# VH-VL binders against q20498r280to473: the designs that were tried, part 20

Target 1, 194 residues: q20498r280to473
Amino acid sequence: LELTDLYMRTGKKVPVIVEKCCASIEDQGIVTGIYRQCGIQSNIQRLRAKFDSGAEPDLHEFGQRDIYSVSSLLKQYFRQLPNPLFTYQAYPKLIEAFEKEDSLSEKVESLRFSLETMPEAHYRTAKFLMEHLTRLCKSKSLTDMTSKNLAIVWSPNLFRPPPTLNGADTHLLSGLNVHTAICDFFIENSESLF
Key: E = the ipSAE of ESMFold2; O = the ipSAE of ESMFold2 at other seeds; V2 = 0.75 times the mean of E and O plus 0.25 times the DockQ between their complexes.

## First folded at step 8 (VH-VL; framework fv_relatlimab)

Design y6 (at its last look DockQ between E and O 0.87; V2 from the best seeds 0.00; counts 0 for: pae E 4.2 > 2)
Fold by ESMFold2, look of step 8:
Structure y6 (fold): chain C 194 residues (1-194), chain A 120 residues (1-120), chain B 107 residues (1-107)
Amino acid sequence: as target 1 above (194 residues)
Amino acid sequence: QVQLQQWGAGLLKPSETLSLTCAVYGGSFSGYYWNWIRQPPGKGLEWIGEIDHSGSTNSNPSLKSRVTLSLDTSKNQFSLKLRSVTAADTAVYYCARTRDIVATDYFDYWGQGTLVTVSS
Amino acid sequence: EIVLTQSPATLSLSPGERATLSCRASQSIRDYLAWYQQKPGQAPRLLIYDASNRATGIPARFSGSGSGTDFTLTISSLEPEDFAVYYCQQHFDWPLTFGQGTNLEIK
């Protein structure tokens, strides 16, 4: 389900699965390689089924046994969105703003403008996720996950270029490098961007 | 405490469908996964699959194409169907319970077992 | 698929002796390992879960240890009723798998 449709159905600007998983990670997920290490597949599938049924599972006991399944589920949720978190429509504007501006303040202003063009559900969820990742970076000595490391594992789940009119594949290696760089910038500057 | 009782036909011909049912007494049906495990005579144990009270299933990939798991919550029963049996499916079949908690897929209660023989 | 290999295949001992049974996993399963006892004509009985926790009603002479890939079931002083087949089972991930068994027989 698309984020705007979910917001219209539930009245919640940030999906319950996103809120619950982020809270669980901040409570129990200050561990080595969070978001890099993969959880147990059976646990991920069972958790997803519980959220899909409308249940609100107790993640405290779950996280004690396999917190990496919580982080894996959250990445999977974003990867499977029909319109990525940073939307197909905003994608060209975000790339242009990031690559064109040299000044930090001008880059932040241009990116902020482009981010604000996204639908409300996308904007609010992006703000929530980026602020979560920014807070998590403060524990890098315990997790081994810097903002750059988080951007490497997160950016493939957050950005997809729209299909081109020429049919050319825009997820080429150079595009992936830019996605990581933008994601890292968002994590480092989330307070000024959102 | 909790008790699992199982039944079903014990003699089959090749290509028939194996059908077993397990009834749960003395406990809640929700909050657990309900499993089938089999053991060929004189051999080890093989997990077949699980079902929860919502009807969600997961099966051993080696058997998935032939397995159907179902439940009847009004009767506290769950069932196994295994299609297109051969002599290799001859085994004692057990129903068993696991908890609906992460990484607790150990079987704390078992049915009495049903020997199913498929003629050669 | 996670393969569990038990050793020895057969262990012949007398009542009062200590039994040591081994189970080795093909990959790390942390401590998500269970042990079962099975007597002829009966369903398996859960002895140990989470590598070292005794199930309800299991005597203290049964103990489990290990983590990662190497696990041990110990019976400190064998009783006549302890002669049976023992299986390990990983409860780490699907498909759930069992070891091939160790037959603990009376000398």
Scores: ipSAE 0.300, ipTM 0.723, lowest interface PAE 4.0, mean pLDDT 89
Fold by ESMFold2 at other seeds, look of step 9:
Structure y6 (fold): chain C 194 residues (1-194), chain A 120 residues (1-120), chain B 107 residues (1-107)
Amino acid sequence: as target 1 above (194 residues)
Amino acid sequence: QVQLQQWGAGLLKPSETLSLTCAVYGGSFSGYYWNWIRQPPGKGLEWIGEIDHSGSTNSNPSLKSRVTLSLDTSKNQFSLKLRSVTAADTAVYYCARTRDIVATDYFDYWGQGTLVTVSS
Amino acid sequence: EIVLTQSPATLSLSPGERATLSCRASQSIRDYLAWYQQKPGQAPRLLIYDASNRATGIPARFSGSGSGTDFTLTISSLEPEDFAVYYCQQHFDWPLTFGQGTNLEIK
């Protein structure tokens, strides 16, 4: 389900699964390699099924036994969105603004304008996620996860070029550097971008 | 305290469908996974699959194509169907419970077992 | 699929002796290992979960230890009712799997 459709159905700007997983990770997930290490597959699938059914699982209890299943579920949620978090529609403008040879302030301004073109559900959820990741960077001495480390594991889940021609997927592999770089920039500059 | 009681046909011909039912007494049906495990005579145990209150199922990949798990929440019962049986499916079949907590898929309560024999 | 290998296949001992049963996993399962006792004509009985926690009503002579890939069930002083088949089971990931069993028989 599209983020905008979910917002229209629920009235919630940020999906419940995103809010609960981020809260759980900030509570119990300040551990080595959070978001880098993968949870147990059966736990991830069971948690996903609970959220899909409308249940409200107790993530405190799950996090005590396998917090990496919570972080893996959150990444999977974003990867499987029909329209990525940063949308197909905004993608060309975001990449163009990021790659332009501008001063930092001009780059931030251009990116901010492009981000504001996204539907409200995408904008609010992106703001929520980036602020979460920025807060986690304050704990890098405990997690071993810098902003760049987080960008490496998160960018594949957040950016997807629009489908255009046959073979577009092979170009995605060569574009992974830019996705990581823009994601790292968003984490480092979230205060000024959102 | 919790008790599982199972029943079903014990003698089948090849290609028939095995059908077993397990009833749960003295406990909640929600908050647990309801399982089937089998044990060929004189051999070890094999997990068949699980079902929860919502009807969500997970099955052993070795049997998944032939397994149907179902439940009747009004009666606190769950059932196993195994299609297209052969002699290799001859075993004692057990129903069992696991808790709905991460990585706690150990079986704390078991049914009494049902021997199912598939004619050679 | 996680394979559990139990040793020995048969352990012959007398009442009053200490029994040591081993279970080895084909990959790390942390401490997510359970032990069961099974007597002829009966369902398995849960003894130990999470490698070392005794299930409700299990006598203190039963203890479990280990983590990662190597696990042990110890019965400190065998009683006549303890002669049975013992299975380990991993509760780490799907498919759930059991060891092949150790037959603890009276010498």
Scores: ipSAE 0.346, ipTM 0.736, lowest interface PAE 3.7, mean pLDDT 89
ESMFold2 (binder alone), look of step 8: mean pLDDT 93; pTM 0.949
ESMFold2 at other seeds, look of step 8: ipSAE 0.296; ipTM 0.721
ESMFold2, look of step 9: ipSAE 0.297; ipTM 0.717
ESMFold2 (binder alone), look of step 9: mean pLDDT 92; pTM 0.947

## First folded at step 9 (VH-VL; framework fv_relatlimab)

Design z1 (at its last look DockQ between E and O 0.72; V2 from the best seeds 0.00; counts 0 for: pae E 4.7 > 2)
Fold by ESMFold2 at other seeds, look of step 9:
Structure z1 (fold): chain C 194 residues (1-194), chain A 120 residues (1-120), chain B 107 residues (1-107)
Amino acid sequence: as target 1 above (194 residues)
Amino acid sequence: QVQLQQWGAGLLKPSETLSLTCAVYGGSFSGYYWNWIRQPPGKGLEWIGEIDHYGSTNSNPSLKSRVTLSLDTSKNQFSLKLRSVTAADTAVYYCARTRDIVATDYFDYWGQGTLVTVSS
Amino acid sequence: EIVLTQSPATLSLSPGERATLSCRASQSIRDYLAWYQQKPGQAPRLLIYDASNRATGIPARFSGSGSGTDFTLTISSLEPEDFAVYYCQQHFDWPLTFGQGTNLEIK
């Protein structure tokens, strides 16, 4: 389900799964390699099924046994969105703003403008997630996860280039390196961007 | 306190469908996964699959194409159907419970077992 | 699929002796291992879960240890009712799998 459709159905600008998983990770997930280490596949599948059924899972006990399944589920949720968190529509503007602006102030301003063009559900969810990741970076001495490390594991789940009819169009956009770089920039500058 | 009671036909011909039912007494039906496990005579145990209170199922990949799990929450019952049986499906079949917490797929309560024989 | 290999296949001991049963996993399963006892004509009985936790009603002479790939069930002093087949089972990931069993028989 697309984020805007979920918002229209529930009235919640940030999905419950995102809110609960982030809270669980901030409570129990200040551990080595959070978001880098993968959870147990059966746990991830069962936990997803509970959210899909509306079962309102208690993440405290799940996190005590396998917090990496909670973090893996959250990444999976974003990867499976029909329109990525940083939408197909905003993607070219975000990449262009990041690559072409040289000064920090200009880059922040241009990215902020482009982010504000996204639908409300995408904007609010992106703000929520980036603020979560920014807070998590304050614990890098405990997690071994810097903003760059988080960007490496998160960017594939947040950015997809728009589908094209021509393979050459894909080559006009920088590869996964730019996705990591812009994600790292968002994590380090979330206070200014959102 | 909790008791699992199972029943179903014990003698089948090849290609028929195995059908077993398990009823849960003395405890909550919700908050658990309900499982089927089989044991060929004189051999070890094989997990067949699970179903939860909402009807979500997971099955052993080796059997998935032939397995149907279902439940009747009004009767606190759950059922196994195994299609297209062969002699290799001859076994004692058990129903069993696991808790609904991650990585707690150990079976704390078991049914009495039902021998199902598939004739030639 | 996670394969569990139990050893020995048969263990012959007398009442009062210490029994040591082994289970080895084909990959790390952390501490997500259970042990069961099964007597002829009966369903398995849960003894140990999470490698070392005794199930409700299990006598203190039963203990489990190990993590990762190597696990042990110990019965400190055998009683006559302890002679049975013992299975290990991993509860780490699907499909759930069992070891082939160790037959603990009276000498």
Scores: ipSAE 0.304, ipTM 0.729, lowest interface PAE 4.3, mean pLDDT 89
Fold by ESMFold2, look of step 9:
Structure z1 (fold): chain C 194 residues (1-194), chain A 120 residues (1-120), chain B 107 residues (1-107)
Amino acid sequence: as target 1 above (194 residues)
Amino acid sequence: QVQLQQWGAGLLKPSETLSLTCAVYGGSFSGYYWNWIRQPPGKGLEWIGEIDHYGSTNSNPSLKSRVTLSLDTSKNQFSLKLRSVTAADTAVYYCARTRDIVATDYFDYWGQGTLVTVSS
Amino acid sequence: EIVLTQSPATLSLSPGERATLSCRASQSIRDYLAWYQQKPGQAPRLLIYDASNRATGIPARFSGSGSGTDFTLTISSLEPEDFAVYYCQQHFDWPLTFGQGTNLEIK
């Protein structure tokens, strides 16, 4: 289900699964390698089924038993979005703005305007997620997860080049390095960007 | 106090479909996973699969292609069908409940068991 | 698939003795191990879950310990009704699997 469609069905600009998982991780997920380590597959599948059925599970008990299943579920949710969080439509503009040789303030301004062109559900969910990741960076001494480490594990789930975009070897699209770099920038500058 | 009572045909020919039903008394049907486990004579236990209140199922990969799990929430019942049985499917079949308060996969209540024999 | 290996296969003891039953997992299952007792003609009965938590109504003489790969069920002083087959079961991941059983028989 598309984020905009979910927003129209529920009236919530940020999906419940995203809100619940982020809250659970901030409560119980200040642990080594959060988002890097994978949870138990059966737990992840059961949690997903509960959310898909419209249930609102109490993640506190799940987090006590396997917090990595909560973090794995959240990454999986974003990876499986039909239109990625930062959308196919905004993707070229975001990459172009990020790669442009600008001062920091000019880069932030250009990215901010491009982000604001996204549909409301995408914008609000991106804001929510990036702020969550920014808050987690404050605990890097406990988790071993810096903004760069978070960007490495998160960027594959957040950015996909548009289906019609060719030239996988182009320097603009430099593969995973570009996605990691822009994701790291978003985490480090979320308060200025959103 | 939860009680599970199960029934179904106990004698089958090869290639037939095993069909068992379990009824739940004295407790909520919703909010739990409802399971089937089997035990061949003189052998250990094998988990077959589970079904929840919403109809979502998970089955042992070794049996998944032949297993159908279903429920009837109006009767607080759930059922197992195992297609294309052979002599290797001869076992005592149990229904059982998994506690869902903490999303745990240990079986706290069991049915009385049903011996299913697949003839030659 | 997580394989559970129980030892010994058969344990012969007298009432009043201490029984120690072992279960070893093929990989770490943290503390997600359950123990069951099964008497002839009956369904299994849950004794222990989460390696060490006694199920409701289970006598204090039953205790479980261990984590990771090595687990133990202890019956501190055997009663005549304790002679049965005991199974361990991992509740860590699918497929759920059981050990092959330990037959605790009266000497």
Scores: ipSAE 0.255, ipTM 0.708, lowest interface PAE 4.7, mean pLDDT 88
ESMFold2 (binder alone), look of step 9: mean pLDDT 92; pTM 0.946

Design z2 (at its last look DockQ between E and O 0.93; V2 from the best seeds 0.00; counts 0 for: pae E 4.4 > 2)
Fold by ESMFold2, look of step 9:
Structure z2 (fold): chain C 194 residues (1-194), chain A 120 residues (1-120), chain B 107 residues (1-107)
Amino acid sequence: as target 1 above (194 residues)
Amino acid sequence: QVQLQQWGAGLLKPSETLSLTCAVYGGSFSGYYWNWIRQPPGKGLEWIGEIDHSGSTNSNPSLKSRVTLSLDTSKNQFSLKLRSVTAADTAVYYCARTRDIIATDYFDYWGQGTLVTVSS
Amino acid sequence: EIVLTQSPATLSLSPGERATLSCRASQSIRDYLAWYQQKPGQAPRLLIYDASNRATGIPARFSGSGSGTDFTLTISSLEPEDFAVYYCQQHFDWPLTFGQGTNLEIK
């Protein structure tokens, strides 16, 4: 289910699964390699099924036994969105704004403008997620996860080029590098961007 | 004290469908996974699959194409169907319970077992 | 799938002796291992979960230890009722799997 459709059905601009998982990670997930290490597949599937059924699972008990299943589920949720978090529609403008040789303040302004073109559910959820990752960076001495480390594991789940990119995998390889870089920039500058 | 009581036909011909039912007494039906396990004569145990209160199922990949799990929450019962049986499906079949918490898939209560024999 | 290998296949001992049963996993399962006792014509009985936690009503002579890939069930002083088949089972990931069993028989 697309984020805008979920918002229209529930009245919540940030999906419950995103809110609950982020809260659980901030409570119990200050552990080595959070978001880098994978959870157990059966745990991830069971947890996803609980959210899909409309239940509100007790993530405290789940996290006590396998917190990496909570973080893996959250990444999986974003990877499987029909329209990625940073939308197909905004993707060209975000990349162009980021790659342009501008001062920091001009780059922030241009990216902010492009981010505001996204549907409200995408904008609010992106804000929520980036602020979560920014807060998590304050615990890098405990997690071994810097903003760059988080960007490496998160960017594949957040950005997808529009289908108009055909042929050999040349642009996709280049795009993977820029996706990490723009994701790191978003994490480091989230309070000025959102 | 929780108790599981199971029943079903014990003698089948090849290609028939195995059908077993397990009833749960003395405890909550919700908050648990309800499982089937089988044990061929003189052999070890094989997990067949699980079902929870919502009807969500997971099955052993080796059997998944032939397995149907179902439940009747009004009667606190759950059932196994195994299609297209052969002599290799001859076993004692057990129902069993696990908690609905991750990584707690150990079976704390078991049914009494039902021997199902598939003739050659 | 995660394969559990139990040893020995048969252990012949007398009442009052100490029994040591081994279970090895084909990959790390942390401490997500359970032990069961099964007597002829009966369902298995849960003894140990999470490698070392005794289930409700299980006597203190039963203890479990180990983590990762190597696990042990110990019965400190055998009682006549302890002679049975013992199975280990991993509760780490799907499909749930059991060891092939250790037959603890009276000498």
Scores: ipSAE 0.276, ipTM 0.718, lowest interface PAE 4.4, mean pLDDT 89
Fold by ESMFold2 at other seeds, look of step 9:
Structure z2 (fold): chain C 194 residues (1-194), chain A 120 residues (1-120), chain B 107 residues (1-107)
Amino acid sequence: as target 1 above (194 residues)
Amino acid sequence: QVQLQQWGAGLLKPSETLSLTCAVYGGSFSGYYWNWIRQPPGKGLEWIGEIDHSGSTNSNPSLKSRVTLSLDTSKNQFSLKLRSVTAADTAVYYCARTRDIIATDYFDYWGQGTLVTVSS
Amino acid sequence: EIVLTQSPATLSLSPGERATLSCRASQSIRDYLAWYQQKPGQAPRLLIYDASNRATGIPARFSGSGSGTDFTLTISSLEPEDFAVYYCQQHFDWPLTFGQGTNLEIK
């Protein structure tokens, strides 16, 4: 389910699964390698099933046993979105703004304009997630997760280049190192971007 | 004081379907996973699968193609069907409970066991 | 699938002795290991969960230890009722698996 469709069905601009997982990670997930270490597969599948059924599971008890399942589920949620968080439509504009602007101030302003073209559900959810990751970076001495480390594990879940007319001909826009770089920039500058 | 009581036919011919039922007394049916485990005579234990009160199931991949798990919430009962049995399926079958909290899949209450023999 | 290997297969001891039973996992299962006792004609009985937590009603002479891949069940002073088969079980991931058992028999 697309984020805009979920917003229209529920009236919530940020999905419940995103809100609850982020809150759980900030409460119990200040641990070594959060988002880098993978949770237990059976735990992830059980948590996913509970959210898919419309339940609101008590993540405090789940996080006590395997907080990495909560963080793994959250990454999986974004990876499986039909339109990625930063959308296929905004993708070329975001890459262009990031690569072309020379100063921090100009880069922030150009990216901000491009982010604001996204549908409201995507914009609000992106703001929520990036602010979460920015707050998490303040605990890097406890987690060993810098903004760059978080960008490495998060960027594959947030950015997908649009399909081309020839299918496999995406090499011009598919630079995976740029996805990490822009994600790192978003985490470091979320306050000014959103 | 939770009790699990189980029943079903104990003697089968090859290719028949094993069918067992377990009833739950003295406790809540919801908030738990309900399991089947088997033990061939003189051998160790093999987990068959689980079902929760919503009907969601997970089964041992080694048996999944032959296993059907079901429940009847109005009777606080859950059931195992194992299709196309052979002599290798001869075992004592147990129902058992685990809590509905991740990574707590240890079995705190067990049924009395049912010996199922598959003839030659 | 996670394989649990128990040793020894048979342990012969006398009442009053200390028993030490081992379980080794084929991969790290953190502390998600349970121990069961089974007597002839009976269902298994949960002794230990989460590697070291005693189940309700289990006497203090039973203790569990270990983490990762190597686990131990200890019975500090054997009582006559303790001679039985003992199984370890991982509750880490699917499929749930058991060790092959250790037969604790009277010498």
Scores: ipSAE 0.285, ipTM 0.713, lowest interface PAE 4.4, mean pLDDT 89
ESMFold2 (binder alone), look of step 9: mean pLDDT 92; pTM 0.943

Design z3 (at its last look DockQ between E and O 0.96; V2 from the best seeds 0.00; counts 0 for: pae O 4.8 > 2)
Fold by ESMFold2, look of step 9:
Structure z3 (fold): chain C 194 residues (1-194), chain A 120 residues (1-120), chain B 107 residues (1-107)
Amino acid sequence: as target 1 above (194 residues)
Amino acid sequence: QVQLQQWGAGLLKPSETLSLTCAVYGGSFSGYYWNWIRQPPGKGLEWIGEIDHYGSTNSNPSLKSRVTLSLDTSKNQFSLKLRSVTAADTAVYYCARTRDIIATDYFDYWGQGTLVTVSS
Amino acid sequence: EIVLTQSPATLSLSPGERATLSCRASQSIRDYLAWYQQKPGQAPRLLIYDASNRATGIPARFSGSGSGTDFTLTISSLEPEDFAVYYCQQHFDWPLTFGQGTNLEIK
């Protein structure tokens, strides 16, 4: 389900799965390689099915046995959105703003403007997720996950170029580099951007 | 204490559909996965599949195309259908319970077993 | 799928002896292994879960150990009711799988 449609159906600007998984990670997931290490596939699939059915699983007991299933589920959720978190529509503006602006203040201002063009559900969920990742970076001594490490594992789940806009071979190579870089920038500058 | 009681037809011809039902007494139906396991006579155990309280299922890939799992939560019952049976499906079939916490798929309560024989 | 190999296939012992049963997994399953006892004409009975935790009502003579790929069930002093088939089962990932069994028989 598209984020805007989910917001209209539930009245919640941030999906329940996102809120609960982030809270669980901040509670039990200050562990080595969070978001880098993968959970057990059966656990991930069962958690997803519970959220999809409207159940509200007890993530505390789940996290005690396999916290990496919670973090893997959250990444999977974003990867499988019909319109990615940073939307197909905002994608070219975000890339242009990130690549063309030279100073930090100009880059932040241009990106902030482009982020504000996103639908409210996308904007609020992006804000929530980036702030979560920024807080998690404060625990890098315990997790070994810097903002750059988080950006490497998160960016494939957050950015997809529009199908009609890219040449597959050229954008594939440049897309890997720029997606990580812009994701790292968002994590490091979330308070200024949102 | 929790008790599982199961029933269904025990003699089938090839190509028929096996149908078994398990009723749960003395405990909550929610918070658990409800499973079927089979054991050919004199042989080991094979997990068939599971169903949760909401009807979500997962089945052994070796059987998935022939297996249907279902619930009746109003009666605290769950059922197995296995279509297109052959003599290889002759086994004692058990229903069993697991908790729905991650990685706790060990079977703490079992039904009494139902021998299903498929004639050759 | 995760294959569990039990050894020995048959173990012949007398009451009062110590039994040691092995289970090996084809890949690491951490400590997500259970042990069951099955007597003729009965459903299996859960003995051990999470490699070493005794299930409710299981006597202290039953103990489990191991992690990763190598697991052991030990019965410290065999009672007459302990002669049965024993199965290990991994509860790590789908499909759930069982070992082929160890028949513990009276010599």
Scores: ipSAE 0.231, ipTM 0.700, lowest interface PAE 4.8, mean pLDDT 89
Fold by ESMFold2 at other seeds, look of step 9:
Order: structure tokens, then sequence, then C-alpha cells
Structure z3 (fold): chain C 194 residues (1-194), chain A 120 residues (1-120), chain B 107 residues (1-107)
């Protein structure tokens, strides 16, 4: 389900699965390699089924047994969105804004403008997620996950080139490098961007 | 104390559908996964699948194409259907319970078992 | 799928002796291993979960140990009622799988 459609059905701008998983990770997920290490597949599938059924799971017990299933579920949720978190429509503008300006202040301003063109559900969910990742970076000494490490594992789940732009393997590989860089920038500058 | 009581037809012909039902007494139906496990005569145990109280199912890939699991919360019952049986499906079938918390898929309560024989 | 291999296949002992049963997993399953006892004509009975935790009502003579790939069930002093078949079961990932069993029989 597309984020805007979920917002229309539920009245919540940030999906419950995103809110609960982020809270669980901040509570129990200050552990080595969070978001880099994978959870057990059956645990991930069970958690997904609970959220898909409309259940309101308390993730405390789940996180005690396999917190990596919670972090894996959250990444999977974003990877499976029909329109990525940073939408197909905003993608060219975000890339252009990131590459165009050399000064930090102008780059931030241009990116802010482009981010604000996204539908409200995408904007609010992006804000929520980036702020979560920014807070998580404060624990890098315990997790071994810097902002760059988080960007490496997160960017494939957040950015997809529009199908009409996706070309040969060299285009995709080049796009992946810039996706990490822009994701890292978002994590480091979330307060000023959102 | 929780008790699981199961029933269903014990003698089938090839190509028929195995159908078993398990009723839960003395405990809550919610908060658990409800499972089926089988044991061919003189052999070990094989997990068939699970169902939760929302009706979500997960099944052993080796059997998934033939298995249907269902739930009736109003009767505190859950059921197994196994289609297109052969002599290889001859086994004692058990229903069993696990908690609906991840990595706790050990079976703390079992039904009494039902021998299903598929004639040739 | 995760294969559990139990050894020995048959263990012949007398009451009062110590029994040691082994279960080996084909990959690490951390401590997500359970043990069951099964007597003829009966359903399995849960003895141990999470490798070392006794289930409710299980006598203290039963203990479990191990992690990763190698697990042990120990019965410190055999009682007549302990002669049965024992199965290990991994509760790490799907499909859930059982070992082939160890028959603990009386000498």
Amino acid sequence: as target 1 above (194 residues)
Amino acid sequence: QVQLQQWGAGLLKPSETLSLTCAVYGGSFSGYYWNWIRQPPGKGLEWIGEIDHYGSTNSNPSLKSRVTLSLDTSKNQFSLKLRSVTAADTAVYYCARTRDIIATDYFDYWGQGTLVTVSS
Amino acid sequence: EIVLTQSPATLSLSPGERATLSCRASQSIRDYLAWYQQKPGQAPRLLIYDASNRATGIPARFSGSGSGTDFTLTISSLEPEDFAVYYCQQHFDWPLTFGQGTNLEIK
C-alpha cells in the first residue's frame, strides 16, 4: 500500500509500523550492527503479518528475543513501498539539488524546497525516519554504525530511480553511490532539512 | 489446565482430503500459534504448519501446496486439511500450541494424536 | 532447512545411571533448541526449551546445555519412567525441524 493511500485510510501521517519499529530500536536496538545485521526470516515474516492484520503488537518482547528482526522489518517495509519514501517524482529534483550547490546553506535550502514538494505522508514519514537515524548516530560507539554506515544500508530501501531513467548497469551503479551520499547528508542535516 | 482434544477421519483412500479438528479447553485462544505436526509410524516428527488468531498461516514448504489451515474462534477450534493424500501421508497427526512471541516455537501442549491411515 | 542429528541412536542404561544425549545442528541456532520425551502411544512431552530451561513440572534431574550447533540433554540419575524416546527440536527458523530421536532403553 502507497503511503498517501494509507494516510487517507488511517488518518495517520506516519505509519504505525514505522513509529513502533523506530521506538523499539531506540529502546532495545543500541546493539552492534543495527540495521546492518539481518534478523531471522521467520521472525520478520511473523512481525509483518501482525502489522498487516491491523494488530497492535507490543514489540518489547519481540525485541528482547531478536531486535534485528524489527530493524529488518522496517527496512523491508520501505523497500516494498510502491512509490519509494523519496518518491519517483521528487527523485530527479533531489539529485539535482544535492549535486548543484557547493555551499552547505544553499544545498540545504534547495533540498528543503524539493522535499516539500512530496506528498504530506511521504514528507512526514521521511522526517520521522531521518530524525530517528540522526538520534541513532549518537550511539555509534555502541553500535559501530556511523551516519555513513547507516546511509549505506538504508539508501537502497529509500531511493529508486524512476523506471524511465533506469538504464545500463553503469547508470544504476553510479546512482547507488549518490544515493548513499544524499542519504548520509539527510541523516547529518535532518534538523535543518525538515 | 490447557487441554487440546482432536478428532477426524482415521481411514482414507488415496486422493481424498485429510481433515482434522482440534479444540482448545481451559485456556485462552489468543496469544498463541496453533500447530499441526505429524509422525509416520516408527519415524520422527514433521512440522506441518501454524495459524494465529487472525487467520495468518505459515506451512512447511514440503507440504504447503496441499495444506489448508483454518480457525474458528467462536468454537475455540482450529483445523487441518491435507489434499490429495497418498500412502506416504499415513501418520499420527498432533495439534500443538506455541506462544505468539518470536523464537518461542516450542510446543508446550499437545493433542492426544490421531492415527490417519491411507490405504493403497 | 536446519538438520538436527541426534546421537546415539540407542542408549542402553540401568536405573540410577546418568544419561547423556547429544543433538547437533547443521548451522548455528543460538540457544533455540527444545527437548521432548515420547513414550509409546503418547504425544511428546516438552522437557527443555531455550537449550537449558526446564518446562513446568519437569524434574530437576533433567538438564539441558549447549549453544550454537552442539547441544546435550542430561538425566542425572535415571528413574524407571525415564526410559523413552527423546527428540530435539530447533525453534530458530522455518521450517521447524526435529532430530531423528534417541531411544533410551533399559539394560
Scores: ipSAE 0.243, ipTM 0.714, lowest interface PAE 4.8, mean pLDDT 89
ESMFold2 (binder alone), look of step 9: mean pLDDT 92; pTM 0.948

